# VHH binders against RCC1 domain-containing protein 1 (RCCD1), part 36

Target 1, 376 residues: RCC1 domain-containing protein 1 (RCCD1), of Homo sapiens (Human) (a6ned2)
Amino acid sequence: MAEERPGAWFGFGFCGFGQELGSGRGRQVHSPSPLRAGVDICRVSASWSYTAFVTRGGRLELSGSASGAAGRCKDAWASEGLLAVLRAGPGPEALLQVWAAESALRGEPLWAQNVVPEAEGEDDPAGEAQAGRLPLLPCARAYVSPRAPFYRPLAPELRARQLELGAEHALLLDAAGQVFSWGGGRHGQLGHGTLEAELEPRLLEALQGLVMAEVAAGGWHSVCVSETGDIYIWGWNESGQLALPTRNLAEDGETVAREATELNEDGSQVKRTGGAEDGAPAPFIAVQPFPALLDLPMGSDAVKASCGSRHTAVVTRTGELYTWGWGKYGQLGHEDTTSLDRPRRVEYFVDKQLQVKAVTCGPWNTYVYAVEKGKS
Short names: E, the ipSAE of ESMFold2; O, the ipSAE of OpenDDE; V2, 0.75 times the mean of E and O plus 0.25 times the DockQ between their complexes.

## First folded at step 16 (VHH; framework vhh_7mjh_2)

Design m6 (from k5 with G99T; at its last look DockQ between E and O 0.38; V2 from the best seeds 0.00; counts 0 for: pae O 3.4 > 2)
Fold by ESMFold2, look of step 16:
Order: C-alpha cells, then structure tokens, then sequence
Structure m6 (fold): chain B 376 residues (1-376), chain A 124 residues (1-124)
C-alpha cells in the first residue's frame, strides 16, 4: 500500500573502495541502480575512492575509503586527499572546514575559517540556490582549492555565479553568462586556442555574444551550456570525452564521417598525436583548444552538464541523460564497459519512465537524480 | 598486448617479509606512474602507494612503515617490499598502471591496466 516517492539517486561506474553505488558489489556497476531510498539528498560530491552525501536537513555522510558523518552541513566538496565542508555557524557567518579525507570527519580539520557573508539585498531569489555550491563560496569572493592555499580569493568584479575545478584548471561562470578559465592549459582545457597556462582568470573570447547558463570541468576538458541549450566543449579528447573522433574510434568510418571536423572557417581544429604513422587516412581530434559546438542526437536542448576525469554527462530539457567518453568502469550507464566518442542516451531512465533532474560525476563514476514522470 | 603480471605471493608467518614483483609488457613502462593496491577478503580495495616516472614515491599514510615501492625500468618491473607482516595484511595484491599522473603531481588516480593479483596470506 505504500506508494514509492518519485525522486531517487542512482549510481554507476567505479566503486571498488566500497563507496555506495547501486549494489556496490565488486569494483564497478554498469547500469544505474537506486541508492539511499527515502533520503532527501541535495548534494553528491564524489572522488576516486569516496563519495560525500549531504541531505537537506544538514547531514553529511561519507561512503567508500572514508566513512563518517557530521551535522549542520550546508555543502561539501570532495577531492581525493581532502574534503571541504561548509557548515552552519551559530551566527549568520558560515564555517569553511578542510578535512583530510582519511580522517572521516573525526578529530580536527586541517584548516577552518569563518567566511565573509554575502551582503544583504544583493541575492537573486532564483539564482541564490545555485550560487552557494562549493568550490565557490557563498560570498562569491573566494573558492576552495584542493591544494594549499585552500582559500583562494576572487576579484569581486568577476561576479562569479558558478565555479568548477578540473584536475589542473578552473572554469568560472559570471552573472552575465560569460566564461573565464585559468590554470593549466597543456591539453587545451582553457579554451583560448593555445596550450599555455593562465595564472589569472581569462575571458573566453570565442564565446562572446553567447550567454552561458552552466559550466562543467573534467580532468582535462571543459564544457559549458548556453541558455538556449547548446553545448560547447573543449580540451583533451584521448578517450572521446569531447564527443569528437578519437584515434581508437576514428578508424571506424561511421564515426569519422558523422562527427569529425577539420581546421577551417568554423574554428575547429584537427590534430595528430605525436609519432604519426604513414598511411593513416582518417582524421581524429586529440586536443580541441577552442570551444566546439556539439549537437546531441535529434537536436535535444541541454540544461545541465557534469564531467568526470575522462567522461561527460548531459541532462536535456526533457529529462534525458546522455553520456560519452571513457567507459571501462561502466560509468556511462549503458550496461557495458564500452567507451564512446559520441553522445548516447542512457536508456535505463527512459525504460523506467524516469525524468533525470541532476547529474554529478566523480572522476570514474556517475550519480544521477531522477524523478518519476508526472501524470495527467 | 598490454599486460601486468604479479608474482611473489604466498603463505608467510607473522613478522615475516615478502617482495612482490609486477612484470609489465606491451607498453613503455618508464612513461607511466604505477600503483599497488590490495583487497582483503570481503573488503573493498585499499590503495598502497604510487611510484612516479621519476622514481619518487607516495604512500598511503597508514601503510608507509610497512611497504617500499621501487621500479626497475630496464626490466619493466615494479616491486613491493613488505616487512613485519601481520594477519591483517592478508589480501590479494594488485599492480596497476595509472591513467594520468605527471611529474608535477597532477593525477586522476584512475587505473586503466590491472594485473591478475597475487595472494598473500599471513598466518601462524
């Protein structure tokens, strides 16, 4: 007689350290499986060996190589060696804590500081819920880094709304929908047409005139989604994480003919990896240092993106999930371990009549929030 | 073809020592950072440590006094020396090739090639 509630989290991909990810048996899960039934989780942040779950009631729980729990948690952000936690303080200020991941929230944090509250009356009601997501601090004047110094100031003039960290780079979305990048660039992940590093936030000139609504950073690739649902993607493509032809899959004539681009007036670039061989006929893209427009099958509009180390996930306006890239742990959710250099819909959610609402990738796994489709 | 093959496991008394080997073939061994990982019966994986292309090492803090990782690039071989073994060190030990770890310390921690594992049993 109990009716199942419509919303649940699902997980797939690597779970070898015992992190909760569906059934959790063995090293990996190849198909989405529900987890944590009945818990109102509002944030999932995953690393290679552990995952942090935060409930709307303020409970933080760790699963995997680290296990532990804490209360009064507003947000959490996991990296392999450390966990950042934003906690409610006794007053209006929040407390930023940085924990060694293996401590499992026991003992003392490595570092803690009260953070400056955002000025009253400048909050945007609709956007306030998104601006508080770590690693961007709620004041939008600093972010947390996985490497010391952990507290990194941002110029107030940037007007940051979202900030995402890859393995060695950062993406910042400002209030006007402009995108900035900085950090390491040696795989083209900064999107400026070069492989040079940038020490300071640098505007992506190639996106001028477009209004972006979301950014996502992978290990060494970058994604943004425009307010009209278009996907722009750049950086490293060794594993097909850009949905552009790779060397391993470019020898498939179907892939090359349908998705390949060459350097010409559209700004796309074809690159050969070192040690080119005689007689190779098919082009492939190892690095894409400029934003490339990516079309989903059937022209679906994107609204959310998330990236792992070498895979990409996108949620459409109609609640479908598409994944691509390196898939050897099953993190693409297609019931196999196949890698893809083109977007593929995760059929599990369609088959279960579920509407995907959110996706969060760890480096080698994928977590998805989905609800049952409504009725007339 | 790309392969990693562990050897050197077996039955060991508490307090004993073992050296595990991992023979690599089918790729340029000297160009990759390598890891050792173990799995006790009924438990999840536990990362032991990494050796960089430079020969520098990084260890799980809880295991650093027990283990030493080394490599011989001329023999394409990775080693794990374990000393003062205890019953809790009973596990299957795997070597793995890291997907991306550079000399600057950036790592995605992923492992794209795994060995079959070698079993170490520590009992009286």
Amino acid sequence: as target 1 above (376 residues)
Amino acid sequence: EVQLVESGGGLVQPGGSLRLSCAASGFTFSSYAMSWVRQAPGKGLEWIGRIYTSGSTSYNPSLKSLVTISRDNSKNTLYLQMNSLRAEDTATYYCARETYTDESGYSDYGMDVWGQGTTVTVSS
Scores: ipSAE 0.673, ipTM 0.869, lowest interface PAE 1.3, mean pLDDT 84
Fold by OpenDDE, look of step 16:
Structure m6 (fold): chain B 376 residues (1-376), chain A 124 residues (1-124)
Amino acid sequence: as target 1 above (376 residues)
Amino acid sequence: EVQLVESGGGLVQPGGSLRLSCAASGFTFSSYAMSWVRQAPGKGLEWIGRIYTSGSTSYNPSLKSLVTISRDNSKNTLYLQMNSLRAEDTATYYCARETYTDESGYSDYGMDVWGQGTTVTVSS
C-alpha cells in the first residue's frame, strides 16, 4: 500500500473575511497558499464568506464570517446562510444538522434529523463509495437544500452517487454514470437545450450513452467529467466559465490570452493561425444550453472538476490543475486577476512539483489538495 | 451607475450610540438583500449583518446585541444602528449589496457592490 504521502490544502481567491485557515486577513490571494492549519483536513466546503473544514479526526472548523467548531463531524456543506453538518451519532446512525451559518454552531440547530446510512450494499464494485458527500445524504435518498425545506427527497430509482448544487439548479450523477438536472434553467445550466426550468430530475439526453465519473455545478453553469476524461460543460458563459469565447472578455482588451502559445513539447510556438479566413467575428457564446465537449490543452484527461460562481477548475489525470472563467479575485490561481475564456494551467503546482488530487471551489475562491510528486 | 454611499460615521465616546446610513442608487434597492460589513484597522473584514428583501434580518452573533439593521425602501436607504459602542468597534463600516440572496440566507455570489465606507472611531 503505497504510503499516501501527506498532502496539503491550498487556497486562493477571495479571502476578505479570512475564509482560508491561516491565511492572513487579506482580501485577495492571487496565488495558491498553503493552509497553515496543521490540521489534517479531509473535507473543504466553501461559501462566499466562510469555509468549513472537516478534519480526519472529525473536527469541523469554520473560518471567515462564521466561526466555530464542532466534533464528531463526518461532513459539512457550507452555504452563505446555512451550514449543513453530518455528525456521527452514538450508534450507527448519523445526525444531520442544519445550522444558521452565523450561529457559529452555537445553540440549537435550525433543523436536525437522524439519518441511517444504508448499509453499503456489497455490490458497489466501485469501493470508494463517495456516496454521502453533502449535500447528498449518506442514504442517497435525499439531499440538503439551502432553501426550505432543507430535506429534499430523491426518488429511489435515481441511485444517486453525487449531487452538486448550483445557485438555482441541481446536478445529479447516478450509479450508472448518468446525469440528471433540475431547477432553474434560465442560463442553460440544466443542459436540456432549453432555458426552461425543470421541477423534477431530468436525464440529460445529450450525454446518453456516455458514462460520467463526476459532476460539478457552479452558479449558473454545469460540468461533468466522463470516465474517459472528457469534459462536458454547459450553462452561462458571461465570464468565460465555459471556456468559450465571451463578449465581456473581448471588450476588456484582456484578450491577451489569445496567444496561448501552445508550447509544443519541443518549445516551438504553434501559432494556431486560426485561419479564420472569413473575418466573421468569432461568435461569442453567452449561453450554452447543451453540453459542449471541452478539450484541455495537450489532450489531457480530466478526473476532477469543481465550479465556483463564475469559474471552473479541473484536475487532470496527471495531477495538473486547470482553471478558467472569472478571475477578479485571483480565484484562478495565476497570480493575477485576469478572467480567462480558455483553460489555463496553474503553474504554481507544477513549479512546486506538486500533484493536485482534489479541487473544490467556493463562489470566489478555490481550494486545492496536492501532494508532493514522488521522486521516481 | 450603481452606487452605495455610507454616511453617519464619526467620533463617538465609549458607550455611545451611532446610526449609519447607506444610500443606494442606480438599482432597484428593494429587490436586493443588503449587508453591513466592517473593517477595523489592520484587521480583516467582519460581517455585521444582513437584511433581506422581506425585511427579515440576520446578524453576526458576536454583534447581535449591539446592532440593528433596517431599511427604508422608499428612500433607498439602509441603516445600521449601533449601541453601547466600544473601542473595538472602531472601524470603517461598509454597506454592500448582495447579488443572490434569498430569505433563507442563501447567497451564492456574495456582495457585488460596496460603498466607500464610513469611519467610526470610538474613543474617550
Scores: ipSAE 0.055, ipTM 0.566, lowest interface PAE 3.4, mean pLDDT 85
ESMFold2 (binder alone), look of step 16: mean pLDDT 82; pTM 0.813

## First folded at step 17 (VHH; framework vhh_7mjh_2)

Design r1 (from j3 with S99A; at its last fold request DockQ between E and O 0.41; V2 from the best seeds 0.73)
Fold by ESMFold2, fold request of step 23:
Structure r1 (fold): chain B 376 residues (1-376), chain A 124 residues (1-124)
Amino acid sequence: as target 1 above (376 residues)
Amino acid sequence: EVQLVESGGGLVQPGGSLRLSCAASGFTFSSYAMSWVRQAPGKGLEWIGRIYTSGSTSYNPSLKSLVTISRDNSKNTLYLQMNSLRAEDTATYYCAREAYTDSSGYSDYGMDVWGQGTTVTVSS
C-alpha cells in the first residue's frame, strides 16, 4: 500500500482580518491550530492583514483582508500592500508578477517580467535547508522588492543562495556561507556595529571564520544559523526578540522609544553582562548592533529560523520549536499573551508527538509545518 | 501606561452622523500614525483608515466616501467622523496605534496598541 507522509500546517498569533489560523475567534489564536486538512500547502507567506498559501498543485489562495485565487503558481511572497507571485509561463521561463494586494488577483498586475527558472528542478524542493525562495529569484541574480523598482539586480559576484527581506533591510547568504546586509540600520539590524544605513550589500565581518547555513530577517532584527547549529542574532530588542535582557516588557510602548535612544551615537553599545556587582540591577540591551551568539536550552542545535516584526522562531535538529519576543497576539504559541526575552519551547508539538520541520513567521503570527514522529 | 480610550458610540438612526473620539496617553501621540478599525458582529476586523504624523490620510477604498479621520495633537485625540450611516455600519469601532513608521514614511507594519472599542448601533 502506498504511504502518504502525514504533515500539516499550523498557525497561531494575529488573525483579526480573517486570516486562516485554524478556527480562531476575534483577533488572535494563542496555541497552534491546524490549517484546513486535505490541502497540500508548500508555501506560506504572511503579511499583517492577509496570508498567501501556495499548494503543490500550483494553486495560490489568499486569506484575510485580501481574498482570491490563481493557478500555475510556483511561489508567492506577501507584503502588506503588494503580493509577488512566481507563475509558470507558457514556455520554459517563469513569470514574476507584482499585484496590488487589494486587487484579489483580478485584472492586471502592477508589473510583470519573464525570469529564468533555473532553480526549479527537484533539487530545489520546498523545505530544503540550502535552497532559497522569493524574494530571491530562481536565477539568483535579482530579487523582488515590495517597493518600486520591483526588480532589483544583484551583482553576480555575490553568488547569492538565500535572500530575506525585513521591513527596512535585506540579508543575503552567499554560496560560501557569508552574510551580507543592506538597507536601514537605525535599530542595529545590519550587524555592522553602527546604526548607519547601507545602500549596497556589505559583508558582515563579525561573522568571518564561520559558515552560515540560513538567514532570517524580521521587522528590525536579523538572525543567522551556522552549519554547526549556532544562532547569531542582532538588531532591535525592545520586545525581547533577540532573547537578550530587556528592561520593561510590560511597558514596551512607553519604554521602546526611550530604550532605543539609550544607544550612544558614538558607537558605544549596551550588551548583556552578569549583574555580579553587589546591589546593581542587571543590565539590559535595547539594540544589539553586532551579531550575538544565542544558546538554546539543553544546547539544542538550530537548523531553521524565521522572524516576525517583533518575534523570533527557531526549529531544532530534533524537530522542536522555540519562540521568543513579543507575544501579545499569541504568536509565541504558549497558550498565553506573554512576551519573552528568552527562548521557550512550544509544548503543543511535543505534546502531540509532532516534529517541526519548518516555520514561517508573518509580522505578527507564526505558521509551522510538522509531521508525526517516526515518519520520514 | 500606553492607553487608547474610544468614546462617542451609541445608538444612531439610519442616515445619521456620528463622531468618535480616541484619547491617547502614555506615549508621544504626535510621533505615531494612527488607525481606525471596526468589527461588525460575527465578522472579522475591517480596516477603516490611517492618519499619518503629517496629517495626511489613507482610507479603505470601500469606506472612504463615508468617513473622515482627523487628529488634534494638542489634545492627544484621534477622531472618526461618519456620515450617512447604514445598518451595515453597526460595529465595534477601535482606534489603534500603528506599530512603526519607517524612514520612507510607510506605516503598514501592523498595530501594537488597541483601545477597548466603542459600539455603534445603527437602527430605528
Scores: ipSAE 0.790, ipTM 0.915, lowest interface PAE 0.9, mean pLDDT 85
Fold by OpenDDE, fold request of step 23:
Structure r1 (fold): chain B 376 residues (1-376), chain A 124 residues (1-124)
Amino acid sequence: as target 1 above (376 residues)
Amino acid sequence: EVQLVESGGGLVQPGGSLRLSCAASGFTFSSYAMSWVRQAPGKGLEWIGRIYTSGSTSYNPSLKSLVTISRDNSKNTLYLQMNSLRAEDTATYYCAREAYTDSSGYSDYGMDVWGQGTTVTVSS
């Protein structure tokens, strides 16, 4: 068993309320910064104004607009205003608690329920049933919602393995690798080819026959990664979060170019004769209501994905991080605040010889777990 | 144009009270949750509280006893009442629009519109 070298968590993006993104005192961090050394963080869940960190030792710590700590925590899920915490019980039972985020985990939770993990069915020799991560409950028969009622049942027939929540929608990955979505669809984030809402989980027909390994949900966009490493992406593309051409980025580029041309008093108009090959300007895509296949540079296979409000992050099989979409607060990790409508590799991890293993996006920030590349 | 304009800041003595106003324009004010945020000199942003579309409020526990947030949708105005002000309450106060608010009152995904701020100085 290759001794998994101890990894570290990194953060970048918006931290105006003191969300831990490293040692920086600024409102934003534009480059990946290591989090506090020596803390064995196993779970990161970021809301906009605060981040929840769970350690392997079962300690929950909140950083940002919400403060506080708790012990005996297995998992946590942060949303603006509400914090879900899964606490270890005296036995195999877990206690799900929903807290007001501002409560600092003091007093009484808004809601609590005992959760019994589904007995590991004897017969599935397929190993470590990765206990569902919040917001999916360990029993996979319900999920926690940031909206009352906080407990949302799921049909047992769905056999939920993973659940991700966007602003208005939910994505569910089942045990067979099928993807379901429901909720609001006004930005095409459900992937059914319509903008209509779905009240109940609906199978994404466009992905039939494909086996998905992971799902991610942003504000109003959705991502899934197949077992083969293919990225499917759909929903809203206002800031290029689908890695599709967007009008908003084209306009920003023209305004910056105009301002830069006015400052150079010296008359040499370098006419960048960019050969306008008469290619019809690639149509701007505001909404993609069907899953679109996204190719990473060099044909890299994806293995992980996470989404913020308007940005997307993907980890490749080789341990590279690609980000795109809204970059106003440095949440893309490229040492700038530029938004991108194309996947760009975060060079920090390459330069530091780090292999990225996980990514978790908050609305306006990104957290990354990376390990040192083994000396070949 | 979407705009927030804070007013009511100024110099106040310790123990004094102050009411800040935030005038909203260019959007349907009643459809958004609103927040107050402050920034003391040399410090980061501090969340004060939020008022939802329903009129329900949430507060920073450290400030809950000192502040009251209210709104008048007919006037497109957000208010922050502050009582028993201390020197430590010296800051620029900002009103901000929550980027996303749904019909259930759920609010998330950041504050997308900010005012220019109004400065409150608590000094003897």
Scores: ipSAE 0.877, ipTM 0.951, lowest interface PAE 0.6, mean pLDDT 91
ESMFold2, look of step 17: ipSAE 0.737; ipTM 0.894
ESMFold2 (binder alone), look of step 17: mean pLDDT 82; pTM 0.823
OpenDDE, look of step 17: ipSAE 0.477; ipTM 0.788
ESMFold2, look of step 19: ipSAE 0.745; ipTM 0.897
ESMFold2 (binder alone), look of step 19: mean pLDDT 82; pTM 0.819
OpenDDE, look of step 19: ipSAE 0.684; ipTM 0.871
ESMFold2, look of step 21: ipSAE 0.681; ipTM 0.869
ESMFold2 (binder alone), look of step 21: mean pLDDT 82; pTM 0.818
OpenDDE, look of step 21: ipSAE 0.677; ipTM 0.871
ESMFold2, look of step 22: ipSAE 0.723; ipTM 0.886
ESMFold2 (binder alone), look of step 22: mean pLDDT 82; pTM 0.817
OpenDDE, look of step 22: ipSAE 0.646; ipTM 0.859
ESMFold2, fold request of step 23: ipSAE 0.654, 0.057; ipTM 0.854, 0.455
ESMFold2 (binder alone), fold request of step 23: mean pLDDT 82, 82, 82; pTM 0.822, 0.821, 0.821
OpenDDE, fold request of step 23: ipSAE 0.769, 0.735; ipTM 0.905, 0.895

Design r2 (from j3 with S35H; at its last look DockQ between E and O 0.38; V2 from the best seeds 0.00; counts 0 for: pae E 2.1 > 2)
Fold by OpenDDE, look of step 17:
Structure r2 (fold): chain B 376 residues (1-376), chain A 124 residues (1-124)
Amino acid sequence: as target 1 above (376 residues)
Amino acid sequence: EVQLVESGGGLVQPGGSLRLSCAASGFTFSSYAMHWVRQAPGKGLEWIGRIYTSGSTSYNPSLKSLVTISRDNSKNTLYLQMNSLRAEDTATYYCARESYTDSSGYSDYGMDVWGQGTTVTVSS
C-alpha cells in the first residue's frame, strides 16, 4: 500500500473575518497559503464569513465569523446562515444537526434528526457511491437546505451520488452519471436552454449520453466534469466565471491598457494602430443557458471542479489547478486581484512541485488539497 | 451611486451607550438585509448582527446582550444601539449591505457594499 504521502491544505482569497487561509494577516490572501501544519483535515466547507474544517479524527473546527468545535463529526456543510453537521451516533446511526451559523455549536441546534443508513443491500456493488457528502445526506434520500425547511427529500429514483447547491439552484449527479437541475433559472444556471425555474429535478438533456463524474454549483453558474475529463459549463458569465468573453472584463482591460500607454518623452501618443483586422469583436456572453464545452489549455483533462459565487476552479488529471472568473479578493490564486475570463493555471503548485488532489471553493475564497509530487 | 455612510462614532466612557447610524443611498434600502460589523485595532472583522428585510434580527451570541439593530426604511437608515460599552468594544464599526437578498431575506454570498466606517473609542 503506497504510504499516501501526507498532503496539506492551502487557502487563498477573502479572509476578512479570520477565516483560516494560512499565515496571512490581511483581509485577503492572493497566493496559496498552507493551513495549519499537522492538522489532518479531511473536509473543508466554506461559507462567505467562516470555514468549517473536519479532521479525520472527527473533530469539527470553525474558523472566521463563527467559532466553535465539536467532536464525533463525520461531515459538515457551511452556509452563511446555517451549519449542517453530521455526527456519529452511538451505533450505526448518524445524527444530523443544523445549527445557526452565528451560534454554531453553542447551545442547542435549530434542528436535529437521526439518519439511519439504509442497510447496504448485499448485492448492489454501487454501495461505495452512496456515501453522499453534505449537503446530500448519506441515504441520498434527502439533502440539507440552507433555507427552511432544512430537510429536503429526494425521490429515491434519482439515486443521487452528489448534490451541489448554488444560490438559487441545485445540481444532482446520479449513480449513472446523469445530471439533474432544479430551482431558479433566471441566469441560465439550470442548463435547459431556458431562463425558467424548475420546481422539480429535471434531467439535463443536453448532456444525455454522456457520463458525468462530478458536478459543481456556483452562485449562478454550473459545472460538470465528464468521466473522460471534459468540462461542461453554463449559467451566468458576468465575471467571466464560464471562461467565456465578458464585457465587464473587456472594459477593465481597456482602462488598464489606456493607463499603460506610456507617454513617449515627446508627448506623442503612440497610437498602437493595432491593425483592426475586421474580426467581428468576439461576442460577449452574459448568459449561457446550455452546457458549453470548455477546453483547458493544452487539452488537459479535468477530474475535479468547484465553484464560488463567481469563480471556478478545476483540477486536472495531472494535478494542476486552473481558476477563472471573479478575482477581486485573490480567490483565483494568481498573486493578484484580477478577474479572468479564461482558465489560468495556478503556478504556485507547479513551482512547489505539488500535485493538487482536491479543490473546494467558498463564495470568495478557495481551498486546495495538494500532495508532494513523488520523485519518480 | 450605491453608498453607505456610518455616523455616530466617538469617545465614550466605559458603561456608556452609543447609537450608530448608517445612511443608505443609491439603492432600494428596504429590499436588502443589512449588517453591522466591527474591526478592533489589529484584529480581524467581527460580525455583530443582521437585520432582515422583514425587520427580524440575528446577532453574534457574544454581543447579543449589548447590541440592538434596527432599521427605518422610510429614512433609508440602519441603526446600531450599543449599551454597557467596554474597552474591548473599541473598534471601527461598519455597516454593510448583504448581497443577493432573496424574498426570504436569505443570502449566502456575503456583503457587497460597505461604508467607510465610524470609529468608537471606549476609554476612561
Scores: ipSAE 0.403, ipTM 0.751, lowest interface PAE 1.3, mean pLDDT 87
Fold by ESMFold2, look of step 17:
Structure r2 (fold): chain B 376 residues (1-376), chain A 124 residues (1-124)
Amino acid sequence: as target 1 above (376 residues)
Amino acid sequence: EVQLVESGGGLVQPGGSLRLSCAASGFTFSSYAMHWVRQAPGKGLEWIGRIYTSGSTSYNPSLKSLVTISRDNSKNTLYLQMNSLRAEDTATYYCARESYTDSSGYSDYGMDVWGQGTTVTVSS
């Protein structure tokens, strides 16, 4: 049979509640550490105080402030107070359950419903869609919310392929590669150029003409990745999570050159009358309410993104991992607790000759799936 | 120098009450939400609750009936009142500063400053 390269999950960042995150000594881990060897994990979903692990064999295991296990689990999605679980039933339908996180999967779920199998959405022409993965339901006609009502219908004409939830907002990627957002907007996380909330899904007109392949939602920021590997990012930047200049990095002692908000797309700048002055002010960006194009170092193409509450992680087409934003729990993976307002490659994987294949962020930690790099 | 210092811990009998204090210095205390978190020996952290800049509070549902969080902004001090203590409440108690608060009631639990903790032992 075909040669296989070993794969493993790695974790770093906050683990103070006893979450599985490598060695896990103390409150936090600052460098990637392999998770339990031999466990065939296919889904990691993390909250602040606990992490849910789902294996290919259908075992769900909770680690951290909540502990417990369940079988016949197809998918799980964790928020701090609530855990959504998609379980295989005895028949063809799946059972969607919402549990109080502290219940440890004992007793009765807060809510449960049989759901329609995803029959027509699995043959997506994009080939790498996240259709049917929680919080988006398999039928793509609804999603699970951590706030009641837990079952939230979606208009069928949206043709949802992926849905991600931030702390107060939602991002939806449709079958055509268009992006919609709704929910709270006070930090510009909806991407419409205003700070107004939206009750219903609203198309991001600023992305028209582009085909997006992936969306990710953080606490109060948003990311999408185009099919050509470009990153668009918007929302809150008080911790550098947009990779735009931020004042708050003075508290961490790290800073980079600042871009002015009046920059033209060709790199020219509008300057004050009288020209440049000695000590000219460097602008900081606290909120970016429109999608901004983000270049990775060396012009690398992105293929996957994930967001924590105040940090962002991106996987490149060549298997590199870049992180930025708030880093005081070590969730950026650079062997320190430094926050960054620019992308930095996580050197651990390069040093170990590993190719990163997937990333999923909890609010304050980062989980990464990587495989051994082929010999050359 | 930003600092949080807890005090008021010690030995207490089962059924007793205890008030912990957290003295803040080096920052504008009234501008930050504050948390209490505890850790029993050999166990992970357990979140107790938070108090917003407005003075409103939010608690761990499992502990809500046992604790009260308050603050005195004029004294830069955070308080934790605990009642009807049991042996399982033996822990080190930490105060922590939230690096950002949102008036909508959502919290990301980003705690950028922690105290060294004060130990409470509930034993006969």
Scores: ipSAE 0.516, ipTM 0.791, lowest interface PAE 2.1, mean pLDDT 83
ESMFold2 (binder alone), look of step 17: mean pLDDT 82; pTM 0.812

